VHH binders against o59646. Designs and how they scored, part 14

Target 1, 363 residues: o59646
Amino acid sequence: MKNPKFTENQKEIEKEEFEFLQKLNFIIKESLELFNTNLKNSMKFINYITLPIIMASIESKSFNPFSEIIEKHIAFILNSKMNSLGYKFLPLGYSSDLTYENDNSIIHIDIKTANLENPSDFKDTVPLGINQSSYPGVLDCKIRGKNIKADCKKIKVYPNIPTTYNNKLTITNALLFIYPDYKEIIDEIREDYIAIRELISINLKDILTPIEGSLEEFLNYKPSNEKKRLEPILDNIVRGYFIHDKLRHEFSENVEKDLEEFEKKIIGIAKKLKEREIKPVAILSISIPNGELAPHYDDEIVSGKSWGSSFRYHYKKSGNSVFKGLDNKASRAVFLHINKEYLPVLKKYFDPITVYELTEKRL
Below, E stands for the ipSAE of ESMFold2; O stands for the ipSAE of OpenDDE; V2 stands for 0.75 times the mean of E and O plus 0.25 times the DockQ between their complexes.

## First folded at step 7 (VHH)

Design k13 (framework vhh_nb_b201)
Fold by ESMFold2-Fast, scan of step 7:
Structure k13 (fold): chain B 363 residues (1-363), chain A 121 residues (1-121)
Amino acid sequence: as target 1 above (363 residues)
Amino acid sequence: QVQLQESGGGLVQAGGSLRLSCAASGFTFSSYAMGWYRQAPGKEREFVATIYSGGSTYYADSVKGRFTISRDNAKNTVYLQMNSLKPEDTAVYYCAAYGSWRSYLTGYDYWGQGTQVTVSS
């Protein structure tokens, strides 16, 4: 097996990686309760972010309803904690990934979420997007050290974060949150969601259509359109209907009853989601070497996805390379949290290490 | 021969201050992260503060704003300045050194013998 290339500053890079891992461990332990997404306490968050995301997931059947919610929650908490450690946020074009600097280092944190029922997403590899593992610039595809003006969708693209930038060391860390399966929650609300869409499309369409844009915004809301919150859209629909005197005089009492049922079902879904608590099964920290990975793109250390726009880092295959100065068995991947209830299933994929079992006696 | 020797503990009244020192010898001090931990009677050892080789610091929430950790690499010494002391700060305070990821996870490289801090009401 091949080890990643390192600069002449290998020892300094390993030291900065290790120091950051210690800081990250303390942040996670101190903030563990805050990473539990208590939907019951997040009424605003549920009403204008979570409901359209879940509805879109039910519609598409291939979209993860909770990954975006969880990633945003994690990012919010981490940003607060990183600032308290003297790190300044850097806006380098990452949207969900976090980049920070202090006087000595630039830290790249890739937040990853995985479902416990899909071990291929967490047991050996972590996926990385090329845009989130590269500095901004004109995109050129590189093959065998040559820049070519080829379609990067047809060839492999390599990460290009340098090991040093502006006299600071660069550190990349994937922070992987493993969660239990949420399929039962989705299945529980699926029928209510279908009934709501049918009610709007069949029974209330002609009543609500005169309200400028609101019905189309509600039914066609996409998670990427985050400026269009669900709560104002729903308020506009309800307000428009009730203030239109003409509609009340021309339509039957059945329309009023259908609108009441619509509101009841929306409230029912929100209440069910608010009563759920989403807790991580485990949190894993994975240090990823920056610099030249091109010689290793096709070996067991990294593998590509279709179209060459992302890759998977095989952290178990290359995990000891950064710490070979200690010995070849030193781990770069470590658990920051393990929920003991899930330890038997985690032992199928990982050697058991329990930082929090040892931490209270030593920290 | 490696040694970590704490000093500066003692009896102090609530609201008072103490400065702990930890003198290190026998290893390359500047390459190690240094920490302070404490253990009250009948309780497990708990984290207080850490200073990394690069100079960055991290504190337990219970001491943040009251305690300050610092180091002097020329003197191979780490310090813990404790202000606004409370009776619940009463404990044996230990100095620890760790130079690697494995040492942090499986046990610190070196530990001091501890120094008693007693805060009276």
Scores: ipSAE 0.000, ipTM 0.298, lowest interface PAE 15.3, mean pLDDT 63

Design k14 (framework vhh_nb_b201)
Fold by ESMFold2-Fast, scan of step 7:
Structure k14 (fold): chain B 363 residues (1-363), chain A 121 residues (1-121)
Amino acid sequence: as target 1 above (363 residues)
Amino acid sequence: QVQLQESGGGLVQAGGSLRLSCAASGFTFSSYYMGWYRQAPGKEREFVATIYSGGSTYYADSVKGRFTISRDNAKNTVYLQMNSLKPEDTAVYYCAAFGSYRSYLTGYDYWGQGTQVTVSS
């Protein structure tokens, strides 16, 4: 039943969650310059391997065409800094999630990216998989607005992640990086991208087909769940390598002219992109409550997205998105960084913005 | 009237130790995060260490294992114990205090005047 009094153990849980939030705040502060430098340096290495990933994002109509590259660099920086704070990385195979442990806790960090022009991705909720948190989820039994079962209601989902494991508390943070709209940059390269795609489809189509067999043979030894996630990334990498390294000296003068034009356009795109600075508008940390705290929150703090997919955590629900057992009543959604030039637009979605500031325990 | 006063700087030989102190007045010290920054000639000011109100600490990679930050809330003082000093640690060291995340994002709420640390080779 909801609204019981907090036990001393539940207050201790919230204290540990808040202590981790403070540590994450300091790590992000130190990492801002390092992150920007590493990401900019990574963009300087746009080549036939990284460019196909960007092109695939454009073709898929992704609102964050650089999300894969950005998330990998965030993960690299965070891993180094978490180790510096005494947390040991727990290897989980191929996942964007970062999992760490120390003597007292197991930390799950779910990295999210969002475009400032798509406020639905960041203004009210964050999506979570049932295996990313110890908090009980809810799934709607609807697909595309239709009930799957006649008596369809919200389905409670219990996570496989326990609230504690080997006396270590489970802590989950969604770490959301908000970026400026890259539409202007995408618009600059769109004509070159279309020309490249036409050149491949018309002139080079028969040459690219053999690479598919090699990729499939490689993926045969991967677990089925990982194959679907890795396949598009590896396909783009292998295809890019084949175009660059294997075709250059094999074909007639007409094909060589088409490859020269292809290389010229790829280099042009890479030059436009690698001279750009990529910096976040803001970084928002969302501290998902440990499952032991569920009795203190309303059912509306979580909602279903789609049956069998994920649920949403509503971090702006009044009275439901705070550290309820702490004297400071701090928000569980806190800005760790704001680029001051974007403060006016952020205030449209976070009003008053002071609610989303890290507050110290009051005396 | 808010004030941060650094002390304990000076000349020391490589491999030596120094303890910096920062005495704070004019605000509720126990609720503030405290930090140390340094600035070498011709370089931008860089982060060294921080301690939040609960006592947890965070260090720059360049000083980790050699420097220790601590606080005494009864004396409104933050300390930086510097061991195994190197010539590259030569800089003016600044104490800083911040009470809210907003102040932290825009720079610290309050800065000291700095204290010179010089490490001879």
Scores: ipSAE 0.000, ipTM 0.155, lowest interface PAE 19.9, mean pLDDT 70

Design k15 (framework vhh_nb_b201)
Fold by ESMFold2-Fast, scan of step 7:
Structure k15 (fold): chain B 363 residues (1-363), chain A 121 residues (1-121)
Amino acid sequence: as target 1 above (363 residues)
Amino acid sequence: QVQLQESGGGLVQAGGSLRLSCAASGFTFSSYAMGWYRQAPGKEREFVATIYSGGSTYYADSVKGRFTISRDNAKNTVYLQMNSLKPEDTAVYYCAAWGTYVSGLTGYDYWGQGTQVTVSS
């Protein structure tokens, strides 16, 4: 197969993308401990404020409240660090896309979390919104299993983001955080959860309600390493489930016993979850090529299976994982962190030699 | 056998200039971002300046306009030109390299042993 040669402009684009990848590498490495500390504090707040929501998720494998909170904390730290590198935040109204600019570039950072038990989300692709990159995507010509056009197999979808705007190059980077499966946490609290559900739905359903303002406390919480400030907030949130304490109602002896059991089990769950340290399994930084580079990469490097499907960037397809214009040597997909505890699992999804080299190089 | 070797530190009067050098070996220098950090007695290590593989630079606000970072890929050397030095610039200055590629993946940081800079009032 005869591919076209890189122009000087295309080589310059690859150099700028590679340079930004190095900048992102720098700030993430400098921020690893802060990510872990803020996530640990966030987990405590999730457990106390959103406990009924977490309990509901036990009945549904598709519900994951932890992912959104992880992404928000990562975004908060990243925003601060990007400003220190001379990038100004641009609010474009997209909730999952962080956009920044400097004198030469417009940067789109797409923060993604992946569950270790869902390898399709990290082992060879990363989810990508079409409005987060300048690279044209390819969609299967289907709506509800039927082709949009009778003789069409796939259609090209052009992004709303230009390759260059006002002399600034568009650069897109996905930042993928792989975390352990939350199932172990759910399984640990399952017996207490079942008992609480019985108490709420049968014995105490008309007595116990969560304090409505407790969610607002969490949504306005800024990450902090101050343990002294965290404890009073957690206690107040837990007490929000015990309406009789606040209102000083006189209850029957049986109701009092059920309320005491409910309180004891809620506090037990909170203590178990409070001690959790949620740390990433690995952090991957993935540079998505600028649309001007399309002639040099696989036609389906950004693709979705059908109309309404999520687009994915296929970073492990042959040749797609490297900066081709830089003598095909520098990688577009870079591990910024590997948790050695999860090395056996990572070797299952990534090349064993590659993972070995990272551990030998002291990541 | 990766090595970063710093030189050029010393004692200088306020308002003076010094040029630090960092000679690198054992890796593909041109593919690495290079940086300078400093640590004053009793303080945490702080960022000073970085230069990326493409030649772009970034500086801490405290040194912007006074310090200039540069690199010579033919000599595998990164430099820090320090002008208009102040007593508060007194610190041990460290050279650092940020890796970008090993078997498709970046992995590690290299640090030098540091060089002392003392600015007299």
Scores: ipSAE 0.112, ipTM 0.549, lowest interface PAE 5.8, mean pLDDT 70

Design k16 (framework vhh_nb_b201; at its last look DockQ between E and O 0.02; V2 from the best seeds 0.00; counts 0 for: pae E 20.8 > 2, placed apart)
Fold by ESMFold2-Fast, scan of step 7:
Structure k16 (fold): chain B 363 residues (1-363), chain A 121 residues (1-121)
Amino acid sequence: as target 1 above (363 residues)
Amino acid sequence: QVQLQESGGGLVQAGGSLRLSCAASGFTFSSYYMGWYRQAPGKEREFVATIYSGGSTYYADSVKGRFTISRDNAKNTVYLQMNSLKPEDTAVYYCAAWGTYVSGLTGYDYWGQGTQVTVSS
């Protein structure tokens, strides 16, 4: 059933989703300056837990070193604003999701970050786990074996999240922050990172041996094939440093000096990051339809490529009515903020009408 | 052409009441959420109240229990009923409209010219 007439209940669901979009628009616009603050405001998140991730990203060049810090900062600000709107944080749910409730609804907000240089992360789809919304997905099941050359039929997958629970409507929103490339910032801190590596390899090797091979793994690390394992290795090295620092009074003068220098370099990286401004290029609200609305959309708007693939929500697909959802009053994917300096590049990747209308009238 | 026109301001004694109106034209009123802000001399603009398309409301802590925001979609008008007024409520009150960047005028922030409210002790 494709495009059947909306029931009264389905119309009411879309109206409630539209009203939540308005609430989200309000809090983002009223809080915009909080999201445009420099890393000084986020210093409490730049600590020994996040520094190994930053160091791993610099070494492997495979990650955005600031994505985790930015996401934690956004989550903190958003949580404060949702509480102000009368929503209570609901710990029932997934650790990566921000889940809230009020008297009428259960709200799931997924914070997404994307780098402007990686348009596949923001131009037409966003990652969406099977159980992050109430909307059913379609999985393209491809099975190939030695004596089997068959692509199995597409499989429909149902989420564990209900469309309503305890008389509260499930509303799901992906809040996407697009940021510029951080190459210049990475280059500025890379020298301190190199100095840390030299201290570890030359001076601290013997005292970090108790980290159970992590030091040897770090020194022999090759980015091309082992980048996904680098963060745990660096985390173990940093944890080992703090364990040794606790016993510092029993170490030789040379070891104490090298540990002090190691600490100074790590703090130096944190201080340099603290002074940098984090300003989004754009903020995009992506409203995933409640599962009761599935009969009105293409089956593949939530889909995965193969049995082992993650699901994605396709919000910009040509001919897909998803863009015109929400009681025909709003697109399900809308800009809440655009930094005018990035308009030329955004027009390259987004619906020209939507971007033109926003920017030509806004400016 | 979008227009927001406030009315209903004036001088009132502490403990009194005023009802502000904001008449809107040039956009699909029912698709916008509407709000009231105020600005006292020498201070930054402060949020007062908002009302969403479905009728749910949100208020600043300083006015909760005293002010009521409402809307009449048939008349394209938003109202702010102000009760138990205090000298601290003295400010220019501004009407505002926000959309969701769908099409035409729906996606833009609009502000009225303001209406003066003076509360004497």
Scores: ipSAE 0.469, ipTM 0.797, lowest interface PAE 2.1, mean pLDDT 72
Fold by ESMFold2, look of step 8:
Structure k16 (fold): chain B 363 residues (1-363), chain A 121 residues (1-121)
Amino acid sequence: as target 1 above (363 residues)
Amino acid sequence: QVQLQESGGGLVQAGGSLRLSCAASGFTFSSYYMGWYRQAPGKEREFVATIYSGGSTYYADSVKGRFTISRDNAKNTVYLQMNSLKPEDTAVYYCAAWGTYVSGLTGYDYWGQGTQVTVSS
């Protein structure tokens, strides 16, 4: 790695990346009220989705129950605004969350959510997939903090996204939404859900009676010699009972009482989720360097946790986190929104905090 | 009112063969998993073989290749063909039935009274 000068082409690439970052920041900043209003309106239906959220969370304690909802709402807002600015949505945009084109460029935008209590998801870095960047990263072959193969640093992690599509420049951005932790609310009921699964499991014969054929032949069509193989059947019964109001008369009185008590807990969790405001703690907007800018960002884009299956962009708020080829030293990562209630916590992780303002000064 | 009745036990010389039967009544036989267990004097009851309602079979390592479990749903009967018998196969053999995969995690629904198998050297 040397200190080569930026070529004129590389400077032009960074100008295009900076100009798009400003457009994206403006769109999102001006749309924050609509985004928040749509989220609040969605909470009218929280009692219908609370059980699905609990069921999805049983596999992990770190589940963010709103990540898909957030992604869908941001996609709606962006599609509406990008179209008005002459960008056309590209359906099937590979693995990117959103892909757009105009006459000169192909835009990839990745929407990410992070839990404030898990700083590895947002502090000074952003994780990328090989489908979310055009910049070849440095392969990290370390095992438990050791570099076993010294020559592995000559190997790059090559992404799937090209630096250009024919004559159109690839521009890649991430939008990172940081939310408060919901784990304590979900964990409160997770153990109760596991107990309900076991209760249903013990009483399967009350509700799985064949009209034709053999129940055991059904259960053994795909040999179910592990507990996990019964989980789809148990989850189906949960959905039938609590969502579709079926099977209510098929259990004994004591089992019915336990199921109804759990239903009350579901309703209580729905109330807690509704009362906790679904507003981001912070929104971070990140311009990811194009691969033609190599080697200028080689120290900042490295392999992630896996051996070349992902990247991390270390956007650090220092001299390395700027558009290095531009005179204005503009930051590639800026905050679009900060919830003031969380500012003390955010200052624990970020110093300084760069905030986007609506007044723009373009190169 | 479920009944499992074993038969076919007896005395046999080492290297010989024996066929056990278990006649079942009082439940829907074709829906149940059937198994054989054995208990030697002074030892805990141990698994021998299972046949699932769909016909899949499983065996203890100590009997693989020598014992064969089978079922006849028309006769409500499960069988254990025992070949190449050894003195250590001497035990009371029990027929067992269980109605669901989950019930087998905590115990079996029904047991027979057992049939003695004695293998002499």
Scores: ipSAE 0.000, ipTM 0.091, lowest interface PAE 20.8, mean pLDDT 76
Fold by OpenDDE, look of step 8:
Structure k16 (fold): chain B 363 residues (1-363), chain A 121 residues (1-121)
Amino acid sequence: as target 1 above (363 residues)
Amino acid sequence: QVQLQESGGGLVQAGGSLRLSCAASGFTFSSYYMGWYRQAPGKEREFVATIYSGGSTYYADSVKGRFTISRDNAKNTVYLQMNSLKPEDTAVYYCAAWGTYVSGLTGYDYWGQGTQVTVSS
């Protein structure tokens, strides 16, 4: 089917999207030095945050230990810069990470992190949640490759975000930070932490303040839809011991020795994390089409991991996703930063690499 | 290559004692939890004992008070002292190495070939 002609309104939408992309790209590029400085400041405390990182990563095989730090720093910088440009911070709750308002638009900025070893998150597509875009995506009506219903071929995913807020246009951008993989570091300590929890678990009677009733009953108590209380309690004890030094005398000698050994491992992990590069491999800015542009971009919003809850924007390789209604056909996806050391690796996934400076360049 | 080699098994009378040894190589011994399992004919492999890197120990109820697990990190060896042996203790005893105690008492990363322990009535 011949792609329908752009309406004047649709062209205007793309124009606004493009202009904002340019502004955002400029903001991020100018802030890179500050961003790096701020990251270094956080890393001064790596020894104190290592255990929390370990604890947070216990159930996640692809955990990035620095993702939260990075996201917060970027948010801080963006808030300041956006404000300087006349945008007001406007949190709307069930929306993207950052939301801003000006006279004509509501801007949604979603900050995403991806690991270099997981190309599915950055190579050709960017995952979008229902709270991240105004675009009603189209997904196959399938579960694990099977049709749910014979008469159901496709389903639209309707997001929480409307295409317009009254008279203000919804604009959505994704900022993707690609990082090296830290899996090997986290995997090294994950099993040890689990072992420590188990060790504590078998010694709970000795550790916990005497309570009336059965400890077993207490630990097994769960409302109909809640998880067991055991893991949170164990984590609490871990924090009490390693972070607050409040429980060191409550353990038997043998248990204490094991905890000490684990502490040494934590220190080792901290060192390894410190030695790793915390800087992103690349920063990619992607303008996500407004939902009003669906007639032109439906072929690019066609997949998702979770039926009805997420979809993916297929921006393809660098330079292939363009503002279709604009004469210049500028890219919707632009690299703002590239670590030169990783350029050969990035070229495997992105060819060409589109960069926006004063003018759009393809590398 | 990771190797676990058990020794010390044999025939013993009821009430007697045996000491099993497991020599480990090919991995950082001190970083692993070491354990013993046993499998009797026609039965499933069952947990016997484990020892943490720092020396904490855990025993199956059936062997508690009779068996003692220990380790020598300098020798990369784990031991199982078995006292007051019973006919029901007859089994092939397997040495195991695990990076983590909890992933289930049955899911060790490395296993030995086993050593036969026979307790006669």
Scores: ipSAE 0.019, ipTM 0.232, lowest interface PAE 6.2, mean pLDDT 81
ESMFold2 (binder alone), look of step 8: mean pLDDT 82; pTM 0.830

Design k17 (framework vhh_nb_b201)
Fold by ESMFold2-Fast, scan of step 7:
Structure k17 (fold): chain B 363 residues (1-363), chain A 121 residues (1-121)
Amino acid sequence: as target 1 above (363 residues)
Amino acid sequence: QVQLQESGGGLVQAGGSLRLSCAASGFTFSSYAMGWYRQAPGKEREFVATIYSGGSTYYADSVKGRFTISRDNAKNTVYLQMNSLKPEDTAVYYCAAWGTYTDYLSGYDYWGQGTQVTVSS
C-alpha cells in the first residue's frame, strides 16, 4: 500500500492528541500518591457493605476483587483534575466511562484495569468499545469449534461518535492500570469465603429467612457481560445483617455459636485484606487515533474476532503506537508509571530497555 | 545531551516581581510540555505552573492571578513571570520538561538544577 502524506489538518489533529497525552501524563504523575493513599484508606474501612462486594467478586474465575473500588477511585480523581484543567463533564456522551469537553475538543477517557495473570488484556492490545472512539473498526467474523470451521469476510464497522462535532475535535485515550494478579490473596481468603457460604446455606438459613430471596440471588450471582448490578442484592443482605445484629441476643446457643463463627470469618477476611498494600504494577496511556487519521494507520488497528465480542485497539500492530505525522516521532502508548518491584515480570511482556529507563527514573 | 538551565532567581522584597527563565537544549523543545515546581525549606516539592506543547496553561491555586508561564519555541526557553511576591513564595524553583520521543512505551522527564528565590518580609 502507498504511504500517503499527512495533510496540515491531520498534523494539527495529532498535535491536539499529543497535547492531551501530555495533560494526562501530568495528571497521573501528580495524582499517583493520591490513588495509592485513597485505595489504602478504603481497605482500612472494610465492613459489611464492602465485604459482600468482594465476596461476590470471588465467584468469577478470572477477577480482581478490587477492580470496582479501583475504577471508582481513578474516576473520582480524574474528574477533579479534568475540571481543574477547564474541562466540563459531558453526561450524555457516547463513552461508557468518562467524557469531557473544553472550547476545542471532546475527550473520551476509557478507564481499564488488568492483572498480570492475563496478559491478553494489556500486552499489545487494549479492550475498546465501539462507542469510545471515532476510529472505524474491522470485524473478523470467525465461527470455529471442533465440529464447525467457518470464516467470514472482514466487515468494516463505523463508530457511534464522529471525528469532529460542532467544530470540536474528538480525542480518545485508554488509561490502563495493571495490578498484581492477587491470586495469593484470593487463595488465602477463599477457604473462609467457602465456609461463610456453607454457614449461610446450611446453618443460618432460618435466621436469614427475611432476606431469603436476596441471599439466594447472591449465592447464585455470576458476573455478566454487562455492567454489574449488585447494589439491590447487597442492600437487602446488609439490611438483614442489621436486623440480625439487633436480635442476636434472643437466639439459641447453637445459633449464637454459628453467628460467632460467621463474624470470625468475616473479620478474618477483613484483616487479611487490610494487611495488603494495593499498588499498580504499571500505568499505561494509549492515544487512539482520530478517525480522520485512518489513511495513515492499519485498518485493523481496531478489530474484533467474532460476533458479540468486544473490539480491541492493537497498539503495536503496524506501528500504531507512534504519532506518524509529527516530526518528534512521539509514542501514542506511554508508560506513565512503572513499579520497580515488578520489573522482571514486565520485561517478559514489554521492551526491556524502555522498562529499565522508566524504572530507574522512578527510584 | 539534555540540559535545562534556570536563571533569574534572587532576593526581592514582598510585593516585588521576578522573571525566571529556563533555557533548554538536547531535545525537540516545541513538542515538550514545560513546567515549574518549587521546594521550600523543610517542605515537599510543590507544583507551580505548566505550559503544554500547544500553548495551554495550568496553575496551582496558590499562584493563580500572580504568576504567568510562557514559552518561546524559537529560543527553546520557558519563562515564569512572578508578580506580587509573598514571603511564602521563598523556595528553590525547578524547571521541568516532559514528553514522549522514543519507543512505544516511554515518556521522558528532565529537571534543571534549580534557582533560589528569596522574598524578604
Scores: ipSAE 0.363, ipTM 0.749, lowest interface PAE 3.4, mean pLDDT 71

Design k18 (framework vhh_nb_b201)
Fold by ESMFold2-Fast, scan of step 7:
Structure k18 (fold): chain B 363 residues (1-363), chain A 121 residues (1-121)
Amino acid sequence: as target 1 above (363 residues)
Amino acid sequence: QVQLQESGGGLVQAGGSLRLSCAASGFTFSSYAMGWYRQAPGKEREFVATIYSGGSTYYADSVKGRFTISRDNAKNTVYLQMNSLKPEDTAVYYCAAWGRYTDLSSGYDYWGQGTQVTVSS
């Protein structure tokens, strides 16, 4: 089940996990106002990050623009703090969101967001990509199509991240942010973004693109293309530069009307986002056991997700006999933050609310 | 019955040194992270330093290189050694502890009553 090195070094792993949780708790509590302020400000303004993400979501029904924005802000804040705590960022080229090392261990952090209205993504499991773990395994998945239930073949999971690196033990942590349902807000702004895309495709692109940068490059951006600066374009739109009287006198009547509609839609979206306060309902740290997960599949510690290429870690079951030696840490999940206004709905999924203490029993 | 009791504050001239102590009781000290905060007149409470259960430390930029946090688990005490004190360090200094999440608190688990530090120019 476990790599022999991890069985031998279990006490050292537990000590590193415990100290990491204390440090993570400090970072999150001290950074909550900064995170909320940065996220709130980003969502108030259509900028070069927010607009491409929202526009990309229109192309894919599986893409959540708020999750992407939130995860980037969390990653930025964590990275700025981790170096001060003795962790060095590792550019390992793996698919984990963030990887760090200290003198004793390598830490992999997978940042997760969940919608309060989708409890299957937080109440007892956390979804992980098969390549976002140091653990090998096998998974069954179930694919549903055209009202027919089809069981997919078992998916063999190989560790994309080594269980040891540079003679250091690795630990994996999922940092889960639960947010209120933003579907209503997304649905409300989606039509405005579709309208903006149609307006741009007419004649506005030629007016909104300065010599340095183009809306076509912006809309069709690829990493391999020559990147031009887009901030001045979006900043000018948000600040109303393109509706400036001097420019309007040079437009055809039809172009001016399209530009006015475009700016009305942008301002409408910004106003809707300005009136929203984006705060997490709860933040959980979930420590994922270091070692081979395949033996745990049949007892539902690890299971397949409805789509292939991912698995679910059942964190509430982690203390069963399958993880003998870690049984006194039955769940490796702890709440780092809760919004007390959401306590009644949280109790529906965590009733009683089970918080796993960082106590002497865990050391 | 959890208590954090600060001591060692006082009046000192700029460039001087003070050592603050925080005696803890009513909880398993060795499993908790311990920290120091300060509040100057008319300002919000400011983070100063922390020491984790494993002994790792972290400092605010304003005190880094001048202050040293340490702990003695046998005595259930955390210390803050303050060197090269400046008038800007004048504040009430508070001891804090955290390590349990059963109350689902968004703040520190326990706070002391504070000790006054005054640095004259």
Scores: ipSAE 0.012, ipTM 0.477, lowest interface PAE 8.8, mean pLDDT 62

